# Miniprotein binders against q9h3h3: the designs that were tried, part 93

Target 1, 235 residues: q9h3h3
Amino acid sequence: EDGFTAEHLAAEAMAADMDPWLVFDARTTPATELDAWLAKYPPSQVTRYGDPGSPNSEPVGWIAVYGQGYSPNSGDVQGLQAAWEALQTSGRPITPGTLRQLAITHHVLSGKWLMHLAPGFKLDHAWAGIARAVVEGQLQVAKVSPRAKEGGRQVICVYTDDFTDRLGVLEADSAIRAAGIKCLLTYKPDVYTYLGIYRANRWHLCPTLYESRFQLGGSARGSRVLDRANNVELT
Key: E = the ipSAE of ESMFold2; O = the ipSAE of OpenDDE; V2 = 0.75 times the mean of E and O plus 0.25 times the DockQ between their complexes.

## First folded at step 7 (miniprotein)

Design PC20 (at its last look DockQ between E and O 0.62; V2 from the best seeds 0.00; counts 0 for: pae O 4.9 > 1.5)
Fold by ESMFold2-Fast, scan of step 7:
Structure PC20 (fold): chain B 235 residues (1-235), chain A 105 residues (1-105)
Amino acid sequence: as target 1 above (235 residues)
Amino acid sequence: TEDEVRKQFEKLIELFEYLMEMVERLLKKAEEAAKNGDTETAEKYLKKAELIARWARKLIELLKKLAEETGNEEFKRMAEEAKRIIEEAEKRLKEVEEKVKEARS
């Protein structure tokens, strides 16, 4: 229904990564300034390409919060891209295992929990909760998309350092739930994003590795996590 | 519908033009850094421009495919114009790459 191809989505994502970001960096900014920053830049009002009626007149690719311990390591993305082109020309099967191997070889290990929400109070409230968890040290780094020119849902991304570290991925899910988030979450390794693996990909790969659903009850971890590749419940 | 396909094609052209503007901005920053002797920063901007140009080229392939599938002559002309623009950008990228290489040496 969206009518978008994987190539279009990948190109839009790359443009957003290269455009300026609005960043709250807890490594250099006191935590006491976070609430004012969140009030100044609510993601439902920040526009992707700028607008006199929004908080920004210039394009914004992402709105991000960096934790005190945040140390960026994107790995060898260029080497990954070159190996990916070679793999496609080789005729070798493209599977989750092949992509995992490329990611490990090129040290592109980060991944993210994704939540998609419509512009409005619920999005802004969810983002504020995530931002506070990052600044308080329960999460490492997060970002949220600005409002698109033609509308549609926005995405909050909560990052972990290593998508192959299942315990670390589950700990991030637990911290997101502790922040009061109850919506559906899906986990996507950054290697899939860099290689353009989205819903309508030509290799028919599931674009996410894990799915988290909120679970009622104080005795449980707060969510049920499914490994989508193996169809196994982890929690 | 044909109106929906036209809107989608126009959105792809808009995105492509935006990516071409990004490439030029990044290449100018790479040139400025190289002139100032900051070859590390120049190389970073150059590599970013190369990545954006590579994705813009993939959009050209998509535009050509959509133009061919629809048989729309206006779309074919727009896709050919976009191809001309990216070829010029790729030449510009090679020129800046050489300037960065010269500054390194």
Scores: ipSAE 0.308, ipTM 0.703, lowest interface PAE 3.0, mean pLDDT 85
Fold by ESMFold2, look of step 8:
Structure PC20 (fold): chain B 235 residues (1-235), chain A 105 residues (1-105)
Amino acid sequence: as target 1 above (235 residues)
Amino acid sequence: TEDEVRKQFEKLIELFEYLMEMVERLLKKAEEAAKNGDTETAEKYLKKAELIARWARKLIELLKKLAEETGNEEFKRMAEEAKRIIEEAEKRLKEVEEKVKEARS
């Protein structure tokens, strides 16, 4: 946003990923404790670095909820990164199809629906709805960024297992809408994140595969989902 | 325009300093795990420290670019100091790597 390079953005993302996370893990924590946990750690008040007055005294990279069926599996990220380096030196064209094939070959298939919201009750309410959907089993795993010291929008990420499975991605969109979320959603495969490919990249790749827009009464699902690569509506 | 570049430079310096703090914490954890014989955990911490140090090195490239664009001597000194800090961290990283190797069979 502020004119930094993709490398700067990747470094910030890596720092957040490697700092401690605040996790509600439904696999080990009773669902009846969720509301108290949400009240203790609203994303508008949990600060990135543990500011005075925050519910957290230590840095927090992410706030996350793991569903009962969550099984962590990032795939062969190291092999993906090695193959990516080799591809860049090969002189072959770098295309969305190339990235898709790398992701398939190395089993780095996860992706996420993203929503960006300003700090405040709207963000906290949206997060609470998503967290309940995860604990109830409609979604598998989600995370939300903490409040940055510079301010700005925060992001909720809702994960799916396989970005090539369009039905699964659309089902996650439907579950998000059923949780009461009406804002714009964008979908990004994790392969782009692991390779440090953001919107302003040298290859002109578009890391956003789908956009979802809430529709008030024109769709059975309550949203329109657009394939950004082909400009075709999927719903 | 110099005020905008100054703010960007200060943000990058703060991020660099935070990354170096993470490297230090990870290296301490790697050393502690190796001392306790948990070489698998030690190697995981060491690999994380290596990744962070690589990104910190890339931030130095951005710091140098901004310092050159402004001609600001304060910025040049801070970019040079950041380079010295990462070089020292890379030496320490190699020292910890050797300790982890010594703890392995």
Scores: ipSAE 0.179, ipTM 0.599, lowest interface PAE 4.6, mean pLDDT 85
Fold by OpenDDE base, look of step 8:
Structure PC20 (fold): chain B 235 residues (1-235), chain A 105 residues (1-105)
Amino acid sequence: as target 1 above (235 residues)
Amino acid sequence: TEDEVRKQFEKLIELFEYLMEMVERLLKKAEEAAKNGDTETAEKYLKKAELIARWARKLIELLKKLAEETGNEEFKRMAEEAKRIIEEAEKRLKEVEEKVKEARS
């Protein structure tokens, strides 16, 4: 059941990537328009399929904000997938280190902090904080899932350019915490998504590299970050 | 339970159909872009369609496995139909790829 659910969620996420996005691009749109855009398209009200009475009449895959320094670089995803198929056929052991090397070789280095929130004011407020941080240049790019018919949790994704850059990953966590986000964060490299590595995968690989927990009264970062692969606290 | 497996199978079919609809939409967009001389956009849509088609094939493997495990003849028929759908889409993918190559030349 857990494996099936993970594959279903992954396929749904891939399908969402292909539907139209609602984008605020800070490279072309003045920052002063952000508040009006957030008010027009609150994530809790934007529906996945453009339900009657929603702000969107057409299907929306994601709501996204692009920062001024955002440059889309996807690397060689096709080469990565071919190398992954060859590796599976070889019968060689597959480890987190193997995936890291594949990612580096094919320049597929993007990753994201993930947070799951119920639809409503808390989600919209969290998204507004993240969107502001992106427009102000503290973060590069973020997206949030629209509201599903079943009323499930929505996900906010905050991207970093390089999951192997530990400092960059930690800086993004700090910026998310500074935006007022207190929930659990998990960090997942995009390479794991492209290779279909989800929870309960046959290789027993953990798709989450880092976990961030909010800490009251702690260090300037306001969180504890755990390296899940090595079971070591980084902060 | 048999009912739970049925529900899982139906969900997989729905997901497969959704992915295939997306492949078709992307192929159409790729063809339109190619006709307009926007070969870069056409290639982007084509690559996305290819990626989704690969995922759809993996879903068919799961459908077949579930059909075999349950012994349900209806599920076997549905899995075989899904296989025909993906094979047709893969044929169209090749045709669109050729059109995009021709538009570059």
Scores: ipSAE 0.018, ipTM 0.405, lowest interface PAE 4.9, mean pLDDT 86
ESMFold2 (binder alone), look of step 8: mean pLDDT 84; pTM 0.810

Design PC21
Fold by ESMFold2-Fast, scan of step 7:
Structure PC21 (fold): chain B 235 residues (1-235), chain A 105 residues (1-105)
Amino acid sequence: as target 1 above (235 residues)
Amino acid sequence: TEDEVRKQFEKLIELFEYAMELVERLLKKAEEAAKNGDTETAEKYLKKAELIARWARKLIELLKKLAEETGNEEFKRMAEEAKRIIEEAEKRLKEVEEKVKEARS
């Protein structure tokens, strides 16, 4: 992260949310158009702030694919942020359990599996696999970051509805593996994103709940999943 | 060490600059929404800009603290410049807030 603080990562996330997104929406677009869309907008070529030589001349915050059954519900983010400010003012310990309870109380339950890949063929291939799994109904929704002007790795985010539903989180991991993904995956609840819990956060919390490592032929699942909060292997 | 403190100071300046860019982007979106009569969207962007500006003000306090602790004159000058920039951003925020209020009425 080059030693950037949680505040910098939060600002980047807000800017990406505010900029336009390139979306393939399977709720309104025939699945047969996906391959052409993927060819038009390979994430390794789409630039964050636009470039005449890229597929986009204007800024792009995210490239996303919405599944046919996708129904977004971000919960009560305003109530969550108010409760978070109260918690910080109270002097009470800030722990994964406290954040989980705030998320449940305010129905901010979505989360995501993250994979970081360098710009290039492997990133575009991985994204295409994930996008097809979303359109085919094996995953609900996914997005990938565009290429930053300075380079560096790009991130693919694969969302689940409820980070407290461990089985649902593990099912998404299995679907990602079935799509041919073999890189390291980490799982982050959106509540952590809204509250600015990133790698360099001031509370020194681990920014992810789960970690998935591919294991060829060694596991029935195709991966080993670690619960980071409890330091317990789940596979 | 002095080198480690300098790197931390430089990171905070970079964060501050990014926050100021984000505030301006949000304020432009709020102005555009207000001109189009979409006051609900304008208010959402305005509130986000206010939140980021308050956060950036906290970064200024950290910059001032590091400048005072190190006694580094360059750091003090940079912190004063950052203070100027946020004061200008706060004026712009108030101007956009008035435009949003006018569009609501």
Scores: ipSAE 0.012, ipTM 0.288, lowest interface PAE 8.9, mean pLDDT 82

Design PC3 (at its last look DockQ between E and O 0.64; V2 from the best seeds 0.00; counts 0 for: pae E 3.3 > 1.5)
Fold by ESMFold2, look of step 8:
Structure PC3 (fold): chain B 235 residues (1-235), chain A 105 residues (1-105)
Amino acid sequence: as target 1 above (235 residues)
Amino acid sequence: TEDKVRELFEYLIEMFERAMKRVEELLKKAEEAAKNGDTETAEKYLEEAKELAKKAEMIIRWLKKLAELTGNEEFKRMAEEAKRIIEEAEKRLKEVEEKVKEARS
């Protein structure tokens, strides 16, 4: 009935990928410039559309930091999408296993930890910690959404290169926590994003593989990580 | 609801047009780098252009879905024009890719 809301939000998320990004690229920019860049472009002040008084005069889709070891690897996204369309018309069951196989076959293996924060100092501080972790080599790539006109929550995405590598995904969670992040984290493989599969989708697929919750008290990692598919704690 | 869909449709069209302008700018930079023998820079620009074009194609899929959902003939025509634009850009991409490969030798 209100099916347009989910599709509208998904389309808006993808549309943000189309606008220019503000990027700090550690491969070509000295790490000593990071703090000045963060001060110039705090995510709570960078506006989606370049509002008056913003540090940006043009629309911005994302603010991103690329680590020194970042090696972009676009898998066969078009082949993935074609195979997905064929699968939908085949009458065969659509399961998390078939999506996993599609992702592997087409080399679309990246995924991301997500955190949602209200605009303000807490968001800017969290982003700065993540950005430093990326430039220092503890994380590979991260991005944060700019401020929307509505002023709702913004999202920080921290990428990993292979969602099937559980150890690597958990190591990224640990690095995020070491950067001082205490909020809820959820992990989503990029295959779901490229296929337009979001929460409340018609196939009842769960795009969130893992949830990470900060634990107060002694812990090397400081997280309780839950496998959403099996409702099983990994840590 | 129709007003909301129209706002989104128009926004996606504007984004598509900006993206395709940037694709052409990247392709021109790739061609220039290839002419100068800088094949690594040319390949970087070409890959960036390819990635942006892939994202633009997903926007076209959404435009067509919105047009079908509404039955709006203006939306259908605009989505088909966007498709023609990206098809022409893909021909341009192929041409630039061949120039880059030739310069690689």
Scores: ipSAE 0.265, ipTM 0.563, lowest interface PAE 3.3, mean pLDDT 86
Fold by OpenDDE base, look of step 8:
Structure PC3 (fold): chain B 235 residues (1-235), chain A 105 residues (1-105)
Amino acid sequence: as target 1 above (235 residues)
Amino acid sequence: TEDKVRELFEYLIEMFERAMKRVEELLKKAEEAAKNGDTETAEKYLEEAKELAKKAEMIIRWLKKLAELTGNEEFKRMAEEAKRIIEEAEKRLKEVEEKVKEARS
């Protein structure tokens, strides 16, 4: 049951990526329009399937903000997936190191900080802070899931270009904290998403490489970042 | 578990069909823009269609996997049909790309 749940979540995430996105692109839209856009499409009110009375009449997969420096580069995802299938068939051990090498080989290096928040003011406020940080160039790109029909937590994803660049990952954490976010953050490479590696996966792989916990009165970063693979604090 | 797999499969099919409908709409918009001499708009719609088609191909892999997992012959047939649909869309994408190139010249 646990293995199937991981595959189900992967498929749902992929399906959401296929539906239309509500995008604010700072490369083509003046930053002065951001506040009006945020007011028009608050994540707590935007519904996954365009429910009656929602700001959206059509299905929405994600709400996203693109920064001035955003350049979409997905790498060779198809090659990655083929290599992953071949690896599974080979019966060779699968480790976090294996996934890292696959990611590097296929240039699938993007990763994201994840935060899960209940629908409501706190979510919308968190999203507004992140969106502003993206438009101001402190972050490159972020997205938030729309409200599900059954409710539940929504996820904000803040991307970095390279999950192997520890400094870049830590800089994004600092920018998220500077935007006023105090909740737990987890960092997940996109390679884990593309390969369907979620919680309780059949390979017992931890899909989270880093955890960030907010710290009052601590270092200039305002967080402690833990490398989960090595169980070492990076800050 | 079987019911959950079926629900997931049906959901993925719905998402695929919706995506492919959007691909066709984008291609029509690209063709119309090209006809009107708006090559920049035509290219934008064409690139969006290409990106969406690539994402749709990923869904087909999941459909095949679920079909194999269940052994359901209906699911296998539906996954094969989805593959045919994407192959036809890829041909259409190439045709529109050539029209956009012609409009640039």
Scores: ipSAE 0.311, ipTM 0.672, lowest interface PAE 1.6, mean pLDDT 88
Fold by ESMFold2-Fast, scan of step 7:
Structure PC3 (fold): chain B 235 residues (1-235), chain A 105 residues (1-105)
Amino acid sequence: as target 1 above (235 residues)
Amino acid sequence: TEDKVRELFEYLIEMFERAMKRVEELLKKAEEAAKNGDTETAEKYLEEAKELAKKAEMIIRWLKKLAELTGNEEFKRMAEEAKRIIEEAEKRLKEVEEKVKEARS
């Protein structure tokens, strides 16, 4: 949109990653404690930088739920960023295939389904459904942004281990739909986030790989998934 | 554009300051755990502090790039001050690392 929009989005993403997180970790916490935790930290009420009127007094970057099988592997993000700088100065074309190869080389394989919702009941209800699916084992890990501003939308991210594993990506979509989510979903590999591939990027890349639309009674899976880069329907 | 660059610069400075505060808090927790003989917890806090400090170094590189791009002398001085702060934090981190190693042995 304006100059430095991509830089600002990258800075916000980095800040959220670096600031403290509120985490329900099913690897060490009994599932019976989830409902109380969700009631204590509804994402519509948790504020990004703390507020005496909110559940948090300190900054919160993300609110997250880790599944029992969650094994974090962010790969070599530092090596990825160094290789990215070298690639940009090399004059080689920057394409989805080039970024995919950088991600594979540096083991930065995770990706996420994104949904954007206004603060309020619908957001909190959607997050509770996703969190329960994670704790019950239908999804691996998820996080939701805290409230940053009045009227602004918040984002729920549902992660998969390997964005190159299309079947795994589609299975996560099905689990999200089974949790009652009906809004538009888009899928973004974490490599795009780390490298600042957002709307209006200078390489004219689509910032997401897949798009999922809810379809009541049409699809057996409950949604239609489109490969945005190739303009091909997967379901 | 100039106003947008200023907003970005200020945002990065605030992020850096929050990170430095957390590094110090983690290092104090590591020292206390080491004094109590809990070397496993001390090593955990130390590693978290090291990772956070590395990310803060990336913020400084970004601040320097923005100062160069704009030619703004105030930005240049602020980036230099941030560099001094992180160098001091890295010395503090090495000091705490040595204390944790001593407690281990």
Scores: ipSAE 0.497, ipTM 0.810, lowest interface PAE 1.8, mean pLDDT 85
ESMFold2 (binder alone), look of step 8: mean pLDDT 84; pTM 0.804

Design PC4
Fold by ESMFold2-Fast, scan of step 7:
Structure PC4 (fold): chain B 235 residues (1-235), chain A 105 residues (1-105)
Amino acid sequence: as target 1 above (235 residues)
Amino acid sequence: TEDKVRELFEYLIEMFERAMKRVEELLKKAEEAAKNGDTETAEKYLEEAKELAKKAEWIIRWLKKLAELTGNEEFKRMAEEAKRIIEEAEKRLKEVEEKVKEARS
């Protein structure tokens, strides 16, 4: 390709992780304070680099809500990356199944439902619904990107602890729908993120495992979930 | 193109500068917590500062690699200056680490 686009994207992702996060931590903060915190830091108004008129004066990488029972576990990311380099050197096929086994071996099991929304009321309303579901215990943890200087859509990430646990992934989808979310959702395992599997990757892999579409007057779940790897409808 | 490499280099410098500012802020918070006898909070800030400093070292490796690949003397000078800045930050980190250690005992 043109060169350095992948490196620039990687640098931006690293910067967001290194810059400060705005966190509502339900393990140490009473749930009654959530509404005031959401009003103070609406994601459509919090800017990535602390632009004039925003509620933040300094850079913000992510806005996050941690549930009462949240216990972070990233697994062995360094071992995963070393094994990935060895796999690429080996000449063996790189497939969804190979990546799944790599993730299991190194205990890198977390994943996330993603939704992309334009800055504005709809984003802020969706984030508030997700944040309340996290604090109330229906979801474990979530984060949302701040508003970029260039504009564009913002992303809400809703995490589950094990992407191989299909029932757990579907329960998270159901909880998102119960919170009033109606937009398209896609599910991405963190192993894909750590290994740089994005849209237009060199291995031509689908960057997400599941897709959820809202259905009006549909099933009790309120959505249809597709397994993209096997092209099978799960609901 | 050289323009794309310059954009990446400048972005990495900006990341490095923000990281160094945050390291110093965390070290000041660690010192304040230690002075007040809150060694648990002081240790948390110190550990966060250490993690940021290690990530900043990786940024310097990227800067040096880009300077080497391009042969650009301006990039080389900026990478060398960043290395001097992180060496000073590492000294500061060790000073704060000793203060936290002393407050524990």
Scores: ipSAE 0.271, ipTM 0.659, lowest interface PAE 3.4, mean pLDDT 84

Design PC5 (at its last look DockQ between E and O 0.32; V2 from the best seeds 0.00; counts 0 for: pae E 2.1 > 1.5)
Fold by OpenDDE base, look of step 8:
Structure PC5 (fold): chain B 235 residues (1-235), chain A 105 residues (1-105)
Amino acid sequence: as target 1 above (235 residues)
Amino acid sequence: TEDKVRELFEYLIEMFERAMKRVEELLKKAEEAAKNGDTETAEKYLEEAKELAKKAEFIIRWLKKLAELTGNEEFKRMAEEAKRIIEEAEKRLKEVEEKVKEARS
């Protein structure tokens, strides 16, 4: 049952990636239009399937903001998947190190800080702060899930180019904290998403590499970042 | 578990069909833009269609995997049909790409 749940969640995430996105692209749209766009498409009101009375009439997979320096680089995802299937068939042990090597070999190095928030003002306010940070060049790209029918938590994803660049991952955490975000953050490489590695996966792999907890009165970063693989604090 | 796998398979098929419909709509928009001499808009729609088609190919892998896991012959047939649809769309993508190149020259 747990393995099937992980596959179902992977399929839902893939389906969302295929539906139309609501995008603010700072490369082509003036920053002065961001506030009007945020008011038009608040994440708490945008519905996954375009429910009556929502700002969207059609299905929306994600709401996204692209920064001026954003360049999509997905690497060789197809090669990665083929290598992963071959690895599973081989019966060789699968470790976090194995996944890291696969990611490097296929240049699938993107990762994201994740935050889960209930629908409402707090979510919309958090998203507005992140979107502003992206448009101002403090972050490169972010997306937020639309509201589901069941009213579950929505997720904000803030991307970094390289999950192996510890400094870049920490800089993104600092920028998220500077945007006023105080909730728990978890960092997940995209390679784990592409390979369907979620919580309770059959390989017992932790899909989260880093955890960030907000700290009052702490260092200039305003958070404590834990390396979950090594159980070491990085800050 | 069988019912859940069926629900997942049907959901993936629906998502695939919706994506492929959007690919065709984007290709039509690209062709129209190319005919109007708006090569920049045509290229934008073409690239979006290519990206969406690549995502749709990934769904087919999941459909095949689920079909194999269940042994359901109907699911196998549907997965093979989806493969044919994507191959036709890839051919269509190449045709539109050539038209956009011709409009740019």
Scores: ipSAE 0.304, ipTM 0.669, lowest interface PAE 1.6, mean pLDDT 88
Fold by ESMFold2, look of step 8:
Structure PC5 (fold): chain B 235 residues (1-235), chain A 105 residues (1-105)
Amino acid sequence: as target 1 above (235 residues)
Amino acid sequence: TEDKVRELFEYLIEMFERAMKRVEELLKKAEEAAKNGDTETAEKYLEEAKELAKKAEFIIRWLKKLAELTGNEEFKRMAEEAKRIIEEAEKRLKEVEEKVKEARS
């Protein structure tokens, strides 16, 4: 049933967040150990539940790399959620501008570039490039989902610390492309995730703020980045 | 499908059981540290046990949601048992907390 699918997916997401993560933390681990770690835990081989023959014997919710400058700060999520509840009862309009202001007021400014790749060498190579960029300081933090039982595409999330900082978001896109990634990227601020605002929401909000498409034409190379909220090309 | 929901429900039960085993381990360590006069260590173990108990309670909320969604009587019974287990653990957690406070005195 449709209700079954939505609730099932939400519970699976919660379980992944709560299960152990495989983390390379550059703040406590020398960069020279990264290549061995990547070879030990390729995302196409790490299984969600620790299947026989996997490099992991126990469940893994996420595989992550923390950069040397990573400082965890989700902001005032509790205050954000309370203000959101109050806003819904106030009769004031709920718009992308309203969400932006809530995020700013409560310092919930992080967001992420997302990419979806099938299991295999392409995924593992993309993840390795992203992980190196994080350890080298071009990116701050990234994670990738493990191999699911039923298969299918996996997701790499590359975080930025402030979705309102367009330059910072575009710099992260450039670093992702420099790692050799050519697939479609979509950018989603974390405020939408914390408030449970998905693509098909009752307020008709679009949680995807930016899209990035790799382009190779003329003498220029790079991304075509579209601001979906304002329908404006940034590049 | 129903089979996927059953599979997830059973996994959540396993996750709950792992959390509760760790809570009991932490409570034993907190009691041991308190008996040895190391109240700082006892308080750290107690706080970790409290955080894990909060996680276990969150898992129970999902178990109940899945039981309601399916109308499955076995799921309902398993969710009720998990609730009984955490209620017992919460009582023991409070007992250990008082022992740690008394040791500090």
Scores: ipSAE 0.428, ipTM 0.752, lowest interface PAE 2.1, mean pLDDT 86
Fold by ESMFold2-Fast, scan of step 7:
Structure PC5 (fold): chain B 235 residues (1-235), chain A 105 residues (1-105)
Amino acid sequence: as target 1 above (235 residues)
Amino acid sequence: TEDKVRELFEYLIEMFERAMKRVEELLKKAEEAAKNGDTETAEKYLEEAKELAKKAEFIIRWLKKLAELTGNEEFKRMAEEAKRIIEEAEKRLKEVEEKVKEARS
């Protein structure tokens, strides 16, 4: 967001990753327990740093649902960061292609569809739809931010395992739409997050690869997906 | 910019302090699990503590960079204290790791 520097956004992301998570893990928990878990931890009520009036008394970084087939692959993030420092020192051009190659080399391939929603019933309803799609196997893994102390919109992140797999990214968009989601979606590879590349970066790189807009009219096809980097519509 | 750098530094210190508290909590859980013969659970807590400590070390590097950038003596002192805290946590982590290994044998 415009009010924050890239460093501050990176620090907030790191803090959320380091603080405890509330997780529904379909690999070890029966799917029949999901509805009770969603009722216990609606994201509009779970607070970032805990509150006696909320479902949590202690800090919560993320609320997450892991699919039955989910296998976490963060890759070699430390190796990626070391290679990034070397690249900057080398004087070689920093382009989307060089970042893509760096990500492939270090197996940092995950990415995510993002949706931003105001706290309330619509957010909780959207999260429930996404969570069910994950548990039913249409999506692999998702997380939603808790309610911030400062207020503002919350974010739902729906992950894919390989941002270079265009078909897989588009299939995830279709599954999100099938879950009833109609808001704007943007797709960001995690490599940009780990390297601290946000909207106003010095290299003028676009960290958003794709945008998805819901289409509702005539013989609507569900969504329009735009390749942001090449300004090309993907059917 | 100066105000934003101070806000970032303070945010990083708070994050570091929460992480160190969590590391100690996880290590106590690992010790209790090992004491009760639950070595699998003990190893899971120990591994979580190790991962969290590794992330906290990254925060120390960031704090040092900000202290150097600003030349602020208070920031330098706080970064040095944070480094001391993580070094003590590393010793504590090795002690608990040894206890978990002993419980296996």
Scores: ipSAE 0.505, ipTM 0.817, lowest interface PAE 1.9, mean pLDDT 86
ESMFold2 (binder alone), look of step 8: mean pLDDT 84; pTM 0.803

